VHH binders against Short-chain dehydrogenase TIC 32, chloroplastic (TIC32). Designs and how they scored, part 4

Target 1, 322 residues: Short-chain dehydrogenase TIC 32, chloroplastic (TIC32), of Arabidopsis thaliana (Mouse-ear cress) (a2rvm0)
Amino acid sequence: MWFFGSKGASGFSSRSTAEEVTHGVDGTGLTAIVTGASSGIGVETARVLSLRGVHVVMAVRNTDSGAKVKEDIVKQVPGAKLDVMELDLSSMQSVRKFASEYKSTGLPLNLLINNAGIMACPFMLSKDNIELQFATNHLGHFLLTKLLLDTMKSTSRESKREGRIVNLSSEAHRFSYPEGVRFDKINDKSSYSSMRAYGQSKLCNVLHANELTKQLKEDGVNITANSLHPGAIMTNLGRYFNPYLAVAVGAVAKYILKSVPQGAATTCYVALNPQVAGVSGEYFQDSNIAKPLPLVKDTELAKKVWDFSTKLTDSQSGESSS

## First folded at step 6 (VHH; framework vhh_5c3l_4)

Design q4 (from n1 with G33A G53Y)
Fold by ESMFold2-Fast, scan of step 6:
Structure q4 (fold): chain B 322 residues (1-322), chain A 124 residues (1-124)
Amino acid sequence: as target 1 above (322 residues)
Amino acid sequence: QVQLQESGGGLVQPGGSLRLSCAASGFTFSSYAMSWVRQAPGKGLEVVSDISYSGGSTTYADSVKGRFTISRDNAKNTLYLQMNSLKPEDTAVYYCARESTDIFTGDSEYFDYRGPGTQVTVSS
């Protein structure tokens, strides 16, 4: 329903920036984790949340890059509360270490923003022998969320404030494999498609948020879980198009592609805006509730993704006490 | 299909120099930003340097700035790292890595491919 800057029910559009969708919101007293916070919209997400008074823990693959981004944000937002911690979502051992170190800080956790991602790579296996896009985009965030959920439950009870889990998906979730999720063929190199594997991982992020919503409601806790598409940002697209198509795309990019501030808007809206209070199990686009692929409403499929992800994260434990 | 193969590592004395090469195949090399990353024994992965698809922009870790130079030859599908004034602290396995950019998030923190690595040992 939203095209080229048309406003939706929220009062925001594809052209709205992260600062605009959070204008007047006081995030003081909240603590957030943002994965992938040293590049792309993760940087802007961390900046805008900190601008609104949120204590942001930047969970980054490269802590040197993270420290530089933190320095740049502090120059723009004096008094910003930012910490940098190493997180490699492609490694379950790294995810477990991150969660353990986070808990040892004693910090509360109000907002978990599962933002990091890898797109359309050749067939590769993670350190845990799982297809890299599924492992990084979905499974790492699934494990991170599982390990930090008790901290979020404690924080919501003690603070009397709603916790929010935000899963970055993509419109590419519509372009998964024909069967949706390939439980028995995740590691099948012979039938691998880089774009379909990306779509599958992002479809699983929507299904994860929907199953989280069901379980959180059953547990009676004040935490919501939502998914979103951030829009496509302005970046180098030349490798996906021949020279003629690249020129054509460039000519219309300003009408279709978002700036980084616009790309971070939906994430910041879902994470912080009071309009999203009590909203859970929804898919957002352009800072508005949008229609995802109908398949994501299949409760049995969401449960299968949950059970499959649980099995893989439990069996790939690198945190043996022996 | 994607292949990255590093070469040029070895044993060198402090103050010496080495030039690493990475031969790329199975993809359009000139369309990807590339990085050199290293891992010392018992330490995490460190991004040493990165270079844009055209070679028009480069960045360096503070630990190597002024001593290392990244470059690329798109006609030869080859990435280079010139390492000067080497220190014992530069001892690590050096990996050639291809940057992955998610067009929806702009996330470029993750590498979608990494070579098998080449050992650099700086010792007296």
Scores: ipSAE 0.450, ipTM 0.732, lowest interface PAE 1.8, mean pLDDT 88

Design q6 (from n1 with S52Y S57D)
Fold by ESMFold2-Fast, scan of step 6:
Structure q6 (fold): chain B 322 residues (1-322), chain A 124 residues (1-124)
Amino acid sequence: as target 1 above (322 residues)
Amino acid sequence: QVQLQESGGGLVQPGGSLRLSCAASGFTFSSYGMSWVRQAPGKGLEVVSDIYGSGGDTTYADSVKGRFTISRDNAKNTLYLQMNSLKPEDTAVYYCARESTDIFTGDSEYFDYRGPGTQVTVSS
């Protein structure tokens, strides 16, 4: 009560859990896709959405891990509606196969949670010969969103319920390359920085949500698109030890490290909370609207990222946008 | 450059044993979690086992639990998979993989590097 400085306008803070930010919310009748749903905050996101009655399709790289996570969630949430489907975001072919298989199920789609990501890897190219962090964190989600957008539009019209697209970004979007997005140098190994490439991919996820917001408003459809920073989580640091990650996290550990339930809170808030109804084109942190890097408000840059991503996803396969 | 190279695969009879090795170079091996993943013909990738950078905590898929043992020798930059009581359903290409963890999402589903793989065939 007396320490309101720890809470934002939403009534929530960095300490709030996914269950707390969705308390009393009825998600029955909604269907969601969560990418990266078999690890980290993706697990907790899937669990809490299913706890609130959402039918969750867990889009996972490893279906055996996905099936185990599903089993564990069903034990905790009796009656949970969960499906596991394979999705490798580093492969445009896998993204297309996933979208085709999803449409073949006839399932509606109300919530698309672009959660999966990789961080600070050495220079590598995807199966489509594109720098791996940009390919996995941004292009895979860009293509997935593009291929499923018509399903979301149909679902919104038929259900008369708001659709929501949630792009996971990171505070690392502030630490992209000096030019922001290096269109002509995405695959330039000689100037590659693992942390700056991560930041660039996450900056593109913010810009994608902003451009998508503009297009959805112009089309008059009842779908919102937002981006967010989930916070840095304490879980897995000992398991996935990396000296660079340990140094970066150690500097701020006492003040910003979150538990997995706290890490999933902003995602679940944006995806499900009624306070976010009609809100689009915003960046969230700690379940509150926050100020992103000012560059993300550059509508010309957002359009350039959109056009660049369209060209890369179309020219590699010849597939047209539906 | 990051490099991972598997060895030790081959043909073995049901009930037999194999030991896979993965030689790592180009990075500080002890600082990364490592996994063994496999792909059976016509199927997706299955993560069979994970290990901490320190060699401490280990995890196994239910399909291999009690039969497979993951270990590492950080002084030799080598990851191992001891496979006992092999079954025909263990037939797959086995890959050594370096795990990438996003500290903001905790997402560890994606590997930032994988070796070329080694074939394991369990048949009589």
Scores: ipSAE 0.458, ipTM 0.748, lowest interface PAE 1.6, mean pLDDT 88

Design q7 (from n1 with S57Y)
Fold by ESMFold2-Fast, scan of step 6:
Structure q7 (fold): chain B 322 residues (1-322), chain A 124 residues (1-124)
Amino acid sequence: as target 1 above (322 residues)
Amino acid sequence: QVQLQESGGGLVQPGGSLRLSCAASGFTFSSYGMSWVRQAPGKGLEVVSDISGSGGYTTYADSVKGRFTISRDNAKNTLYLQMNSLKPEDTAVYYCARESTDIFTGDSEYFDYRGPGTQVTVSS
């Protein structure tokens, strides 16, 4: 059958690529951090931002892999400004070391792209004794954002350019636990669901961007915070399904799943496109404002997630408890 | 229940060879990328090599490229690391690790399980 893609209010669709959504945009003079920049859409995000003149700091778990990705990008984008720095988001000590080392470089910071993630793992605790998906996807990025916010505020004031914080969420934010965020049971192995824990961490990333928006507006600073769903990219889905269902899913996937350039589009759109200037506290999908789970508009819940995350990140080694 | 168990470590002379094995159970082995990671005493974790679920794609750290070969046998649920031309600097505990791939971002930088490790000591 013939199907025609429809474009949203932005002029872009689910088929748009990161290059297309940033076409004609001059990012020269901007500096960005991209977490998880050595794999998946993080690679394409770093490439396209650098193609548009952005100085990209690739915050990666494995610096050898990061160095190879940087080499490949420089071959494709001669003159690209790329740095590789080690960041293990599952370790609060690693996040603090990264922020300290970043500040020591004296680099400005205009764009913070909280991209890295872990999905649907068995119950594990981080180095800080916190459930691994919540620790890696949400708390690590929460702490990173908190520690670098003063640098972003200084950069915005001095450069007269809008700063942007971009939180990668997922459509899976709709499929959290029944209570949404289970503050008293973050580390409860007996009731753990790998997919619901993933959804919970991604729901917290939306709530974080919304609370951050409120606080940035109250402080009168020229920084926005938004969240997004990048779409599902082509990958091996067999791990989530039995062998028979995996074959059936694979047969349909090629018509629905995004390529890596398409998967990076929403991130690059939110981070760099002038259409997003002054937009904050919104959830994006397919390079358009989209409707998230209604629960994310609960300002009291967003503040509760903020306070809970603050408590856990201030304790360094504290257990998750009410 | 996910289980990973390494074997094949030991004491070897510089220039020697070792083959590490990792027996996997409790999951669909062919659906996961796998890695060998190592840690020397007092040092951070280093990713040595990665292999895709199909075995079609591999990567290597510059420190081991040309000397080490990663492979897998999906029918036997086993991961291998062939280590040639071993150096004193290769002395470490070697872990096999299962990659966690986020289907929305494609992020595979993080591991969701690691075995207990096997000691490799390269000494004259």
Scores: ipSAE 0.504, ipTM 0.774, lowest interface PAE 1.4, mean pLDDT 89

Design q8 (from n1 with G33A S57E)
Fold by ESMFold2-Fast, scan of step 6:
Structure q8 (fold): chain B 322 residues (1-322), chain A 124 residues (1-124)
Amino acid sequence: as target 1 above (322 residues)
Amino acid sequence: QVQLQESGGGLVQPGGSLRLSCAASGFTFSSYAMSWVRQAPGKGLEVVSDISGSGGETTYADSVKGRFTISRDNAKNTLYLQMNSLKPEDTAVYYCARESTDIFTGDSEYFDYRGPGTQVTVSS
């Protein structure tokens, strides 16, 4: 309950909405991809970016749901530029197909918002035989980012505009397995914990943004990479609680949980606000720079996650280590 | 172990009806929102209908609204899809799916489990 609603250095707080944190920002001429754009804060992220003039490509698991969301956004934002494309982050084949189809459109890419996620599922393997939360939350986004990075580099050079990669993490990154990242036990069903596996995938998203920042600076390209925690959303909690607990939680939810507009605020702030220009390798919460788990500052761990993810996503031709 | 098994598919003439069932086991069925998802030949996955854990809230794709009805029997761990006024365009493999929801993003696009599917063919 301490500092709830208090403004931080950015001038924004946990109560700020996506519209408020982007007020007065002109995103005209920018093109963004938002994964998971047909549900939750992904919808609000797509809406607010389009409201600010950004051309948004909604990368969705279900294109019919995506088309419905696009229709609803256009009714609210006349003239919005929105496209819907199919992306199943749990399938490396789908990620490769998406990247190929995106490049064939000839669209530039300024903003890559790695938003989609799944949480606390039973032990399941993806189509690529990798634990489903790690595969969907981290590995799919890692591959997507890798395949579209050249498009982002050419876009930043040609447009003279900074590119931004935004990785959705979670407060749950603090509650990974005791060892942090279980490289040799990713697929170990016998020791699997659904909540710890979620935390592990979100920890890897912070480490990915940090390693990406290092490599982008070494390459001298005008692209930043940051991670964030969006806050806990007020909607869709009833399924996690028994009827008695749901009543008790409901009594306090308004004080600690965010609305969907508030939940999308940190993502839109990092993606679009001029205050974030030149900022890279930072973890954000409530539209402010925040302190992540200290482990994410371990550059050797970040490189190990990068190398592990590269190995799992390599197929016909890998990138040279040089 | 989570298991979902669909049944009730088959060949039906345009204007006919079918009722699909999905038997669920290995989890607290009433705690999860459930979906019917279909895949027509050469097309991607389409979410047809969703139902909340309690059964109190339902949604439908515009393509099936007014013709299909989703329901559940939590005492029997069974999900249903009543399909009326079937059209050739409804021809697809129909899958029962369990929704995965991220409480931080609200993302519900992904299913953490899906059954093997049942074929529905609408032709004369």
Scores: ipSAE 0.516, ipTM 0.779, lowest interface PAE 1.4, mean pLDDT 89

Design q9 (from n1 with G56D T58Y)
Fold by ESMFold2-Fast, scan of step 6:
Structure q9 (fold): chain B 322 residues (1-322), chain A 124 residues (1-124)
Amino acid sequence: as target 1 above (322 residues)
Amino acid sequence: QVQLQESGGGLVQPGGSLRLSCAASGFTFSSYGMSWVRQAPGKGLEVVSDISGSGDSYTYADSVKGRFTISRDNAKNTLYLQMNSLKPEDTAVYYCARESTDIFTGDSEYFDYRGPGTQVTVSS
């Protein structure tokens, strides 16, 4: 397990913190959206970006929790520019309302961090009648990105600053269904696997960033799109194990599991570090370019996921003919 | 197999009180944050209150602060909502919800399960 602390080409490792990977970076004048910003690594991502001068819009499911997190960050980072806005990624209506309200603020958008997620839940359908993990982890972020892309293009051109879209994936993208993405069976309860559905949603987040990269290059705009695995963070795992096993897990945990500052590092690195300038269509782990499942290099599959996601999120239902 | 079942709803007069309960099974209850969420007729879902797995941290929507109290009994796998000084605008279906646990991001903002709900009607 000696490899877990080794530094890669970036000069960073699995042990690097969000503050370390952004040290000396001036984010002043940049505006970011972070989804899921009131819990886990989303809190640390918002804190560190604001510490580096970024204006952070915290897109949260619960605005009361978001307001409390904002208050705590301002105490730690005097002068931090933070706003809290409600976003329920499991609801396309909520995503549309969020995008409309964001545009109404007149704020620019340089960094879009698609961080929020749910993991391994029982079979459930979203408000839009789509399997909940696919709906929340992938479709909500797909629609959010689509609706705010024009704002990012305008911001990049006017500011002469590179825009960055960051999709949180997971190593679980390797453990999708055998067919990879099961387009015809997304809502099939009888064959549903909670872990495979999670993996499928995260695989789609990698494929989305790759297709987005292709389209952004075709459009000739200064915006990049990348995906990443943040690592598994330290949680209160002692509740799942007897006292003897909890001690054994604790002894190994520091070599495998990350602290929250370490868990936010790859996200902050991809979002803000100058080493990532011009890099697009890559999968990152431990603040370094890493090899994803080979399937994500299939441009035809990436386009198919894009088209499928476009169809499911398309509000142009009036054009359907019998 | 996750199960959540609410009880304690009903008809109450303005200014009255109700105590909602949610019986949980099929998971380690103390390891999950829990929420009470409501939906009034013709309105979207509103998060009323959240409580951490240990019960040490909790929040309330501004609309219910000072009137509602969330609590949990981890030994009984039960979540509670004590509702005092009820108002007609508190009329809604109340849902018990389990917060998601994403071990990679630590994201707990989203619900990965909710119960069938219990109706609360505040009317004279």
Scores: ipSAE 0.532, ipTM 0.762, lowest interface PAE 1.5, mean pLDDT 89

